# Ledger of designs, part 25: VH-VL binders against TATA-box-binding protein (tbp)

Target 1, 182 residues: TATA-box-binding protein (tbp), of Cenarchaeum symbiosum (o74045)
Amino acid sequence: MLDPRTRPRVVNVVSTSDLVQRVSAKKMAAMPCCMYDEAVYGGRCGYIKTPGMQGRVTVFISGKMISVGARSVRASFGQLHEARLHLVRNGAAGDCKIRPVVRNIVATVDAGRNVPIDRISSRMPGAVYDPGSFPGMILKGLDSCSFLVFASGKMVIAGAKSPDELRRSSFDLLTRLNNAGA
Below, E stands for the ipSAE of ESMFold2; O stands for the ipSAE of ESMFold2 at other seeds; V2 stands for 0.75 times the mean of E and O plus 0.25 times the DockQ between their complexes.

## First folded at step 13 (VH-VL; framework fv_disitamab)

Design p4 (from y6 with heavy chain N61Y; at its last look DockQ between E and O 0.86; V2 from the best seeds 0.00; counts 0 for: pae O 3.2 > 2)
Fold by ESMFold2 at other seeds, look of step 13:
Structure p4 (fold): chain C 182 residues (1-182), chain A 117 residues (1-117), chain B 105 residues (1-105)
Amino acid sequence: as target 1 above (182 residues)
Amino acid sequence: EVQLVQSGAEVKKPGATVKISCKVSGYTFEDYYIHWVQQAPGKGLEWMGRVDPESGETWYYQKFKDKATITADKSTDTAYMELSSLRSEDTAVYFCARWEYYDFDYWGQGTLVTVSS
Amino acid sequence: DIQMTQSPSSVSASVGDRVTITCKASQSIDDYVAWYQQKPGKAPKLLIYYASSLQSGVPSRFSGSGSGTDFTLTISSLQPEDFATYYCQQFYRLTFGGGTKVEIK
């Protein structure tokens, strides 16, 4: 049996925040650690990546920001706060407060062995497995979470909005796989 | 227990190269960036650059972009920094450190590189 | 760049003294300041993060305070093992303060 307490490994956290002000396109085009070009995507956004960032922050001219590629909530929120400081330091935005929100946590779980998704998918009424279209079995989980399970025993959990929700979803996934004969 | 263990002290002649290793244990190597910090004799700490062990992507402070080459080997959980064309001003202690986004929570013990005559 | 100005450069103090070290940022960095202790020949050790949160295993005689631009590290009663150099650090562009050496008087 799979161990339902196996700790998922976070591989991506998406978070957002809002500067509640417009951001200067001219300043973004001139500042370091920012890729902005009016000819690209109609000039709607720039991309900030500093040496400390694991991923990057998309900054929209509207003032909305999206943090992607961080491997923890701490780092994901840190990217948004760093992007705010970077914009303010370079004159692209005025001083402001932001309140980051987690939108999505993606994590992996490794069973350490093969999982017979060919056999167990038929025992799980909500499971979708069409290997001609996609090699993994797709399941819905708790709340907004979804699961991908591959024959290799590698699994993906997406859609969690907190570390606690991720832990509960991982436990749920592994328990359901055990009940189906994994 | 998280550990970063660096290779031993080096004495080099001007113009030589040195490669410093930083082997990690106690966590998943790919999950955290490894940064390198220079401390010249009697001086403070200066950031040099970093590597993402997952992708191999690097970033260098401008001062060190032509001096340092930072790499990571996922198979041995080891980061490396190579210093080229050594000069006397490169004499320093070099640290590797783990980035926990807002701060460096674990550091290697440091590697003294001395460039003489 | 956001400048981190650390003062004093050195402090002469006796065991039992209260020691205060300051770090000033040229622009607001909210509470994103860390403090490190470095003993001669050793690596820096994280003491304080988020301006005031103690790192695990750090004695309670260490405290941090401040927000915005003005930050303080305080050692409430200096111990023999506390003679070291202390650095502040802000996370933006990975910038360290110049250091404060705490020496025996």
Scores: ipSAE 0.420, ipTM 0.790, lowest interface PAE 3.2, mean pLDDT 90
Fold by ESMFold2, look of step 13:
Structure p4 (fold): chain C 182 residues (1-182), chain A 117 residues (1-117), chain B 105 residues (1-105)
Amino acid sequence: as target 1 above (182 residues)
Amino acid sequence: EVQLVQSGAEVKKPGATVKISCKVSGYTFEDYYIHWVQQAPGKGLEWMGRVDPESGETWYYQKFKDKATITADKSTDTAYMELSSLRSEDTAVYFCARWEYYDFDYWGQGTLVTVSS
Amino acid sequence: DIQMTQSPSSVSASVGDRVTITCKASQSIDDYVAWYQQKPGKAPKLLIYYASSLQSGVPSRFSGSGSGTDFTLTISSLQPEDFATYYCQQFYRLTFGGGTKVEIK
């Protein structure tokens, strides 16, 4: 049986924040650690990546920001706070506070063995498994979460809004798989 | 328990090369950047650069970009830093450290490199 | 670039003394400051993060305060094991202060 307490490995966190002001495209084009390309999204955004960032921060001229590619909520929020400081110190935005919000946590679980998704999918309410179309079994989880389960035993949990929600959803997934005969 | 264990002290002649290892345990190596920090004798701490163990991507402080080469081997959970063309001013303790965004929460024990003619 | 200036560079103190170490950023960095303790021949150890949050296992006699540009590490009653060098660090530009050596009188 699968261990429902297996900790999922976070591979991507998406978080957002809003500077609640316009951001200067001209200043973004000139500042270090920032890529601004008018051909990308019609010039609506630039990308900030500093040495400390695992991913990057997309900064929209509207003042909205998206942090992607961080491997923890702490790092995801850190990327937004660092981007804010970078924009302010380079004159692309006025001094402000931000309040980061988690939008999506993607994590993996590896069973370390094959999982018989072809046999158990019919025993799991709401499961979608059509191997001619997609090789994995798709499940809906708690509130925000979706699950992908592959015959190899690799699994993906997406849509969690917090580490606690991720933990609960992972426990739920593994318990449901066990109950279905995984 | 998170640990970063570095290779032992080295004594080198000017012009030589040294490669320092940093073996991690107690967490998934690919999840955190490994940074390197120099501490010259009687001096403070100075950031040198870092590696993403997942992709191998590096970033160097300008002062060290032609001196240091940082790598990661995720098959052995080990980061490396090679220092080339050693000079007496490269004599220092070199630390690896785990970046927990905002701060360094775990450090290697340090590797003394002495460059002496 | 943002520079961190620590003061004093050294302090001589007796067991039981209150010790205050300051770190000044050249520009505001909110409260994203860490403090480290380093004993001779050892690696730095994280004491304080977010300017004032105590790292697990650190004695309550250590405290941090400040925001923006001015940050303080305080040891309320110095103990024999506290003789060490202390560094501040800010996350933006990965910059350390110059260090403060705390010595026994």
Scores: ipSAE 0.628, ipTM 0.849, lowest interface PAE 1.7, mean pLDDT 91
ESMFold2 (binder alone), look of step 13: mean pLDDT 90; pTM 0.908

Design p5 (from y6 with heavy chain Q62E; at its last look DockQ between E and O 0.85; V2 from the best seeds 0.00; counts 0 for: pae E 2.8 > 2)
Fold by ESMFold2, look of step 13:
Structure p5 (fold): chain C 182 residues (1-182), chain A 117 residues (1-117), chain B 105 residues (1-105)
Amino acid sequence: as target 1 above (182 residues)
Amino acid sequence: EVQLVQSGAEVKKPGATVKISCKVSGYTFEDYYIHWVQQAPGKGLEWMGRVDPESGETWYNEKFKDKATITADKSTDTAYMELSSLRSEDTAVYFCARWEYYDFDYWGQGTLVTVSS
Amino acid sequence: DIQMTQSPSSVSASVGDRVTITCKASQSIDDYVAWYQQKPGKAPKLLIYYASSLQSGVPSRFSGSGSGTDFTLTISSLQPEDFATYYCQQFYRLTFGGGTKVEIK
């Protein structure tokens, strides 16, 4: 009934990389497109947001970086590469190479109709559904993925580490819902 | 098929305002930033600013921050750029373009704005 | 910001000629350069991304190369439809090169 091939819509990708060097707090405080305040977060990090970024990059003094808020892996990795260039150009870090790693992909799926989670939750092993506490049904999926399914037919997939894992998990979720009588 | 379709050419007097539309189709409007690019006659391409259609958040090139106002309407899948207090040097073709992080993969056909007394 | 300097500003060439256009970035941008073609009265069209990757539907006579600061666009055998202005672009601070006009000799 549900189309298992429905493409999930990515809403957030978290990725990380490491400059493998310390980053100058003084230089970050002075450069454009960067928010750094020694009084905030104990001076441990700054935040880079440029006009091209969908989200932002957190840059730790240790050289660790976290990209959040991007709507694709391409954009998430792009944010880390752009942050590296920005830090190097402004003298906050020495020239280096990075290898970004996806940490989490969050995506939505819309069934386009109601899903009878009251009726089907008992037919889905491991499902957690307590509408008095939380309006959605919670399921574990493939690998590190988790699913939230709402009666409206809105669904959330979180924890995917790659676009391929996300696509497989989406297919798995929709197939399991169909088999349970969705 | 991704398309960005802009409103037609405009002729304006100095001091007037113009609002250019950019209607998108073939993809989810909210997923990509829409950027605006100016091309003065015989000149190159210059970035003006952009909007996040999801949140309405904008960012402007400093040169254009007092000239342009960029908006997005999710209900019609349309981005807009309004140019105020038009002067003859604002005569240009204005493009909207979709940002694919490293590059602009799809462009509107351009809107010529001519400012003449 | 990273400045992109294109050379030459124009080139006169004949159909069948090999044409090479260069862009130089003021600081390394690895391979994050795009190339666009623009014909008079038309929108720019993406040709090359990541310095050397050909956009879908673009003829194989177009090629890109380079990394770091020095990038080239090459048209191996110029065709009548290739007379246009070409722009490089880098993603950092959303800047374009000044353009190179390819004209019929």
Scores: ipSAE 0.476, ipTM 0.813, lowest interface PAE 2.8, mean pLDDT 90
Fold by ESMFold2 at other seeds, look of step 13:
Structure p5 (fold): chain C 182 residues (1-182), chain A 117 residues (1-117), chain B 105 residues (1-105)
Amino acid sequence: as target 1 above (182 residues)
Amino acid sequence: EVQLVQSGAEVKKPGATVKISCKVSGYTFEDYYIHWVQQAPGKGLEWMGRVDPESGETWYNEKFKDKATITADKSTDTAYMELSSLRSEDTAVYFCARWEYYDFDYWGQGTLVTVSS
Amino acid sequence: DIQMTQSPSSVSASVGDRVTITCKASQSIDDYVAWYQQKPGKAPKLLIYYASSLQSGVPSRFSGSGSGTDFTLTISSLQPEDFATYYCQQFYRLTFGGGTKVEIK
């Protein structure tokens, strides 16, 4: 019924990198496209958002960076590279190279119809469905992935570390739902 | 295949308003920013601003912030740019383009706006 | 702001010539440069991204090189369809070069 080859739609990619140097708080406080307040979070980080970014980049004084809110790995890495250039051009960090790493990919699948999770949850080993506590059915997937399946037919896949892991986990989810009578 | 199709050429008098459309197909509209680029006659390309079709959030080049209004309608997969208080120096071809982080991989065919009295 | 200075503004060349166009950034932008071709009355077309990576469907006579501040687009053997204007672009601050028109000699 459900097509296991349905391509999941990526809605958030978290990636990180390290400048391997401390970042000037004073320069971050003064530069454009950056929110830094010494009174917030102990002055440990600033947030960069530029016109090209879908999400933002958190920059820690230690030099560690985290990119959130991008809708692809390419954009997520692009946000980190752009943040590095922005810090260097504004004198907040010295010239350097970074090697971004994907930490989490979140994607959605939409069945386009209701899914009878109240009926099929008992047929799926390891499924957790307690509508009094949480309206969706929770499943474990391949590797570090997890699934949320809602009666509306909306589904969430989280925890993938690569597009390939995401693709395999999506196929697994939809196949298991079909086998349970979705 | 990815396509960006713009509305047709416009001829306007000074002081008028024009609204250019950019309808996309072949991909999920909400996943990519749409940017707008001006090309005056015989001149180069200049970035004007962009919209996030998911949220409607915009960002403008300071030069164009009082001239252009960029919007997106995710129900029709269409981005728009409205130019107000037109002057003769606004005569240009206007392009929409899809942002593929680092570069623009797909462009609309362009819309010529001519402002003359 | 990081400016992109493109040179020459025009090139007069014959079919079969090697044509070289340069683009200089006012500050380092690593290899985050794209090159576009624009024919009269047409939209720009992406040729090169990441300074040297060829976009799918672009003829191999086009190549890009450079890093940091100095970037080059080369057409190894100019063809009749290559007479056009070429633009460089950097992703930081979304800035285009001024363009280089390649004309028939």
Scores: ipSAE 0.638, ipTM 0.851, lowest interface PAE 1.6, mean pLDDT 91
ESMFold2 (binder alone), look of step 13: mean pLDDT 90; pTM 0.911

Design p6 (from y6 with light chain V33L; at its last look DockQ between E and O 0.04; V2 from the best seeds 0.00; counts 0 for: pae E 7.5 > 2, placed apart)
Fold by ESMFold2, look of step 13:
Structure p6 (fold): chain C 182 residues (1-182), chain A 117 residues (1-117), chain B 105 residues (1-105)
Amino acid sequence: as target 1 above (182 residues)
Amino acid sequence: EVQLVQSGAEVKKPGATVKISCKVSGYTFEDYYIHWVQQAPGKGLEWMGRVDPESGETWYNQKFKDKATITADKSTDTAYMELSSLRSEDTAVYFCARWEYYDFDYWGQGTLVTVSS
Amino acid sequence: DIQMTQSPSSVSASVGDRVTITCKASQSIDDYLAWYQQKPGKAPKLLIYYASSLQSGVPSRFSGSGSGTDFTLTISSLQPEDFATYYCQQFYRLTFGGGTKVEIK
């Protein structure tokens, strides 16, 4: 039997914020820890990665920013705040406040054993399992979450907008698998 | 409407400390930085520093870093600037101003600080 | 740091005159420049932002132009209430120009 209280491990958080101003392409091209090349991606954005970041921050000329690759919400927001400061200190943007927003949390759950998805998929409403096309079983979860469940017992939860939503979705997934005979 | 109201004029002796207040109304205090600007008699405007009222984060003009201490109290919607070790060259009008990301759209009325040798 | 050089330091003009004030940055600031008007004993008042955008409630006789390093504030027909000191300001590191006093001739 699966333990519904197993803590999901966050592997990626996507968050966004807006500087509400244009960002200087010239300054981004010249500053450290930033990759900007007008010949790449139409020149519409640069990428900031400092030594302290696990992921990176994409900075659009419009002032929009996207943080990817962080393994927690705190780290994801931290990347956006650090990017803001870096842009301001190098003259690419004016001094400003930002209000980061979580867009997506991706996490994994490991059952620690095989899960008989070939047998239980027919007992789970809305499940999609076509091993000729994709080796995992696909389920819809709570709110905006989706689940991938593999025969190995590895599972992926995507689409959560908060840590609380992620925890509820993980509990829901494992409970539904138990009820289906996992 | 938006208002920034500063404390009144001060006359101080060299070596003293003064604390100027800037109380805001008509908007959410935490949503905008508050900046401080010095204007010496007959001189232009010089930026001193700013505070984020939400977090308390500050940023100073290096010239004023050892002279000024800027704070904010979001429970009273008031920003403060304290000037220490006053000298006669610190005699000036001091303004608080609201930062609209590119410019200062609202200003306090100014506080005259006079340091008499 | 970016130096802002404002000229002239003063100008004498009559009501109805066209007045032009310039501001020069030591390196490009794109269009991130503001203009302020200050009367004696009063706080500065925002006139122009983004180099050329007129602030709400400011008379249309005021206009701004320029980009990069060279910027201009123009008063097309000077009025009695326009006798004041005018400052430019760049947003990065928040440097003001030295000011231009517009006086009655």
Scores: ipSAE 0.042, ipTM 0.581, lowest interface PAE 7.5, mean pLDDT 88
Fold by ESMFold2 at other seeds, look of step 13:
Structure p6 (fold): chain C 182 residues (1-182), chain A 117 residues (1-117), chain B 105 residues (1-105)
Amino acid sequence: as target 1 above (182 residues)
Amino acid sequence: EVQLVQSGAEVKKPGATVKISCKVSGYTFEDYYIHWVQQAPGKGLEWMGRVDPESGETWYNQKFKDKATITADKSTDTAYMELSSLRSEDTAVYFCARWEYYDFDYWGQGTLVTVSS
Amino acid sequence: DIQMTQSPSSVSASVGDRVTITCKASQSIDDYLAWYQQKPGKAPKLLIYYASSLQSGVPSRFSGSGSGTDFTLTISSLQPEDFATYYCQQFYRLTFGGGTKVEIK
């Protein structure tokens, strides 16, 4: 039987913020730790990656920013705050404060054994399992979450907007799988 | 609970190589960067570089890029730093530390490397 | 590089004294500054993060303040176990201050 309290492992957090000002393309093109090329996406954005970042920050000329690739909310917000400071120090943006927002948390759960999704999918209302099209069973979860469950016992939870929502959704996923005979 | 355990002290002659290990426990190794910090005798702390244990990607302080090679082994939850072409000025304590994005919340106990003729 | 200037380089103090250590960044780093304690032969220990937030398990006699470029670590009533070297560190460019040794008078 699966342990419903198994902690999901966060593998990606997407967060956003807005500098509420335009960002200088000329300064981004010249500053360190930034990839900006006018020929890419019509010069709409640059990409900041520093030694501390797990992923990177996309900075749009409009001042909007997207943090990807961080493995925690703390690191995801940290990437946005560091990008802001980097832009300000290099003269690409004026000083301001930002208010980061979590957009998506992706996490994994590993059962450590096979899960008979071919057998249990018919016992789970709303489950979608078509192995000719996709090898995993697809479920809707709590709030904004979706689940993928693979026969190997690997599972993916996506769409969570907070660590607490992720924890609740993971618990409910594993409980529903147990009730279906996993 | 969280621990970073480094390999023991080393005494080396000039020109030698040393490889320092940093084994982690109490958390998922791939989730946090491991950084390396030098402390020369009687001196302060100086950042050397870091590795992403998930991807193996590294970033070096320019001062150390021709001296240090930093790696990670996911199968053993261990980060490594190799110091090559050792000189007497490389005599120092070397720390590994876990990056909690803004700060280093856990440190290894340090590894003294002594380079003498 | 953002330089971190830490002062004083050393201070002699008695148990019960109030000790103040300062750290100045050459450029603004907002609140993203950490303070560490290091005893001889030991690894640094995180005391303060975000300039003023106390790390779990650190006694309340330690406090941090400041924002932008000027930061202060205060020990309100020095205890025997507080004799150590203290370092500041900024997250941007991963730079440490030069350290402040707190010695028993």
Scores: ipSAE 0.565, ipTM 0.830, lowest interface PAE 2.0, mean pLDDT 91
ESMFold2 (binder alone), look of step 13: mean pLDDT 90; pTM 0.901

## First folded at step 14 (VH-VL; framework fv_disitamab)

Design q1 (from y6 with light chain S28R; at its last look DockQ between E and O 0.90; V2 from the best seeds 0.00; counts 0 for: pae O 3.2 > 2)
Fold by ESMFold2, look of step 14:
Structure q1 (fold): chain C 182 residues (1-182), chain A 117 residues (1-117), chain B 105 residues (1-105)
Amino acid sequence: as target 1 above (182 residues)
Amino acid sequence: EVQLVQSGAEVKKPGATVKISCKVSGYTFEDYYIHWVQQAPGKGLEWMGRVDPESGETWYNQKFKDKATITADKSTDTAYMELSSLRSEDTAVYFCARWEYYDFDYWGQGTLVTVSS
Amino acid sequence: DIQMTQSPSSVSASVGDRVTITCKASQRIDDYVAWYQQKPGKAPKLLIYYASSLQSGVPSRFSGSGSGTDFTLTISSLQPEDFATYYCQQFYRLTFGGGTKVEIK
């Protein structure tokens, strides 16, 4: 009797963008709010974290950037825009525009009760449940999404590329669980 | 409905400590940073610092790092700011505000702290 | 460091007047500029975000414009409830402008 309209709670958004230019390692090493160490990953990237960021931005010398740890798409894109401004202000990159792209949204759903995954996993095509190896049931979902379902009723949705895709995938997951006898 | 409700006005002597509370409702406390902003009498707005209610991680404006201590209690959905070694120049209204990454969309009503001898 | 300079610091105006307030960034920034209204004894209230987007519940006589370094807040046909202090803000470094007090003439 799970409610398929339960809103998933976003816990991580990964987004990317490209400055389409090389970034100065020397300038990154010298600027505030940036950690750059030649010994880390061969000096290929630095990490920007400012007071406003929930996560951080990885900046590659190639000009590619990855935003991680934000709790919304708005914040994830904001981290990339802030990183661009920070690099430009400190002379590590020339002025430019970026077009952020969502790569992955991870969200949780809590049923608020136990889910009998030991009984229903055999009723769900493609489900993987081996409690000796991993305590949760693993499912594939719509589009690029994957699901983890735990006996506690806690669930994880990963791989969504938009908030709308996340909403549809959550609805699909909960509907499939109900149909299997959850 | 999102609300940030602050504790009431305080009158303190120089050298004292004050702890201001900011209780939130209408949203998941852990999902948004809480920032603190000072407004001295007749002056503008100045950012003091912030807390991540999920982790307890803080970041301070260097001007306030030895004056303010910001905390969050996710069991009561309440953020706190403690001001120590109060001086006359600390007389101000102190606001808590919710960070929506680019801007502050919801503010507490403000807490006037008056430091007088 | 990016400074936000507001002008004028104060303006005297009558009900019905058009009021324009400017905010200038010391370096180019994205269009992530916010405008706030603050009445005496009250908290700031968000009016405009993303330089030109109107916050829900804000009267349409308020508008924002600008890009790069120069941003404006415009109040068409000033109303009695609009006498207040207005602040701009940019998200990088959490910086506020110095404020513009709009007073009754």
Scores: ipSAE 0.533, ipTM 0.824, lowest interface PAE 2.2, mean pLDDT 90
Fold by ESMFold2 at other seeds, look of step 14:
Order: sequence, then C-alpha cells, then structure tokens
Structure q1 (fold): chain C 182 residues (1-182), chain A 117 residues (1-117), chain B 105 residues (1-105)
Amino acid sequence: as target 1 above (182 residues)
Amino acid sequence: EVQLVQSGAEVKKPGATVKISCKVSGYTFEDYYIHWVQQAPGKGLEWMGRVDPESGETWYNQKFKDKATITADKSTDTAYMELSSLRSEDTAVYFCARWEYYDFDYWGQGTLVTVSS
Amino acid sequence: DIQMTQSPSSVSASVGDRVTITCKASQRIDDYVAWYQQKPGKAPKLLIYYASSLQSGVPSRFSGSGSGTDFTLTISSLQPEDFATYYCQQFYRLTFGGGTKVEIK
C-alpha cells in the first residue's frame, strides 16, 4: 500500500511577474549574465542567469518576466527578484517593485515499486491509459493538477499553483491509487 | 536535522594541495546549491564559489577561479573543494553552506587550513 | 559592485543593554538582507532573513529593520550568550558586511 504522506519532490516551478515598464534592449545587450540578440525573436526578450539561479529568467521588452527551472517557489520568486535588481543595477529598467505569481509547479513522487496501471486504470474514473501511444496513465487531480503514473511507480504531478495545493493533490493521487488496488 | 559535516583541519606546506569535504544529511542533496566561503584569520567572510549537486555545474568568484576546484558527488551526498598551489595567504577557515536563495541557512563547522610559510 | 558597510566595527556593552548594529549598502538593494551571528571558533548562524523575519529558534529579543540602503539589527536586552560577531549579507552577488563584534563591557 502506497504511503499517501509521501512528500512530492519539486523539480520545476514557473513563476511570472511584471516590471510595468519597458526594458532597455541596448542595456540588456551590454550587461553581464544576460543573453540578448536583436536577431533572435525580433529582439523581444533576453535571458538572465546568475550564479545564484537554478534556472533562468526570460525578460521581455514589455517588462514581463518568466522564471523557469527553479526547484522551489522560494527560488523561483528569488530568480525574479534577482533579475529585477540586475536590470535596475545595470540601467535596463527603472526602480520598481514586483509581485511574483506561481504559474506551475511540477513534482515527482516515487512509489519505490511497480504500480499495476494496466490492471487499475479501468477502476479509476477518468483515467486515460493507452500504452501504444504513451506509457503512462493520465489522471485529473484536485484544482489545477494533473497526474502521470508509470508502471515503474514513478509519478509526475503538474499544474499546482501552490505548495499546499501540491501536497493535497499528492495525497489525493496516492489515496486514489490505493483504493484502486495499487 | 539538516547537517553539513566538514573534514578535519589540515596543515600543509606551500605548493601543496588540500581537498576539503562537506557531507550533508537531513535533506535531498540535489535540491540545494552548496557554496564555499573563506574566512582568513581575524577577518570577515568572503564568497568563493558554488556547485549545483544535481548537474555538477559550478560558478566561481573570479578571485578564486585559479585556486579552487569545487565538485559534488551525489552518490555520497558530499561536496568537495580542492585548493591548489597553497601559499601562506591561503591560511583560513573554509566553510561550506547551503544556499536557501537569499541567504545561507545551514553551515558546515569549518575546516582550518594552515599553510606554513 | 555593491558593498555592505557595517557599523560600528565593535561595541562594548553590558547584559541588559539595547544594542543596535547598522549595515549600509553602497547602492539601493532589495530588502532581502540576512543577519548572522558567529561565536569564536564556530560557523555563522542565520538570525534574520528578509531584513526583518526571525529564523526559527532565534529569540525574539533579536529584530531586524530597514529598507533600500540602510538596515539594522537590534538586540533589545543583551544576554550573556549574545556576545559574538554579527554579519549582514545581501543576496545579490553574495556580499557580506565586515562584521560587528559585541563584547562584554
């Protein structure tokens, strides 16, 4: 029987924020830790990666920013705050405050054993399992979450908007698998 | 419960190499960067560099790029820093620390490296 | 480069005193300033993060404040175990202040 309290391991957090101002393309092209090329995407964005970042921040000329590749919400927001300071410090944007928003949390759960998804998929309403197309079983979870469950016992939870939503969805997934005979 | 345990003090001659270990426990090693910080005798703290234990990717303070080599072994949950071509001015305590984005929440106990002139 | 300048470099104080340590950034920074306590022969210990948030297990006599360029650590009533060196740190480019030694008067 699967342990419903197994903690999901966060592997990616996507968050966004808005500087509410235009960002200088010229300054981005000149500053360190930033990749910007006028010939790429019509010069609409640059990419910031610093020593502290786990992933990177995409910065659009419009002032929109997207943080990807962080392994926690704290780090994802940290990437956006660091990018803001980097832009301001190098004169690419005026001083401002940002309000980061979580867009997606992806996490994994490992059962530590095989899960008989071929046997249990028919016992789970809404499950999609077509091994000829995709080796995993696909389930809809709580709120905005979705689940991928593989026969190996590896599972992916995506679409959570908060750590609490992720925890609740993980508990829900494992409980539903147990009830179906996993 | 989170612990960073460093290898013991070293006494070295000029020109030697030393490798300091930092073994972690109480969390998933791959989830956090490990940074290294120098504290010369009677002085403050100076950042040296870091490693991503997941990928092995490193980043160095330019001051230390030709002095230090930082690695991670996720099979043993251990980060390492090797200091080469030791000189008397390299005498210091060296700390490993866990990066919690914005700050260092857990530190190793420090490793004193003494280089006799 | 952003420098963090601490003052005073040392202070002599008695048990029960209010102690205030300041940290100034050379340019405006975010309020993601951390404060550490280091006792002789020991590693630094995180006290305050986000300029004013108390780390778990840290006594409430410690507090942090400030924004922009000027940040303070306050010990409201100094205790014998508080004699140590205190460092500020900011997250952008991983910069530490020079330290403030708090000694028994």
Scores: ipSAE 0.412, ipTM 0.788, lowest interface PAE 3.2, mean pLDDT 90
ESMFold2 (binder alone), look of step 14: mean pLDDT 90; pTM 0.915

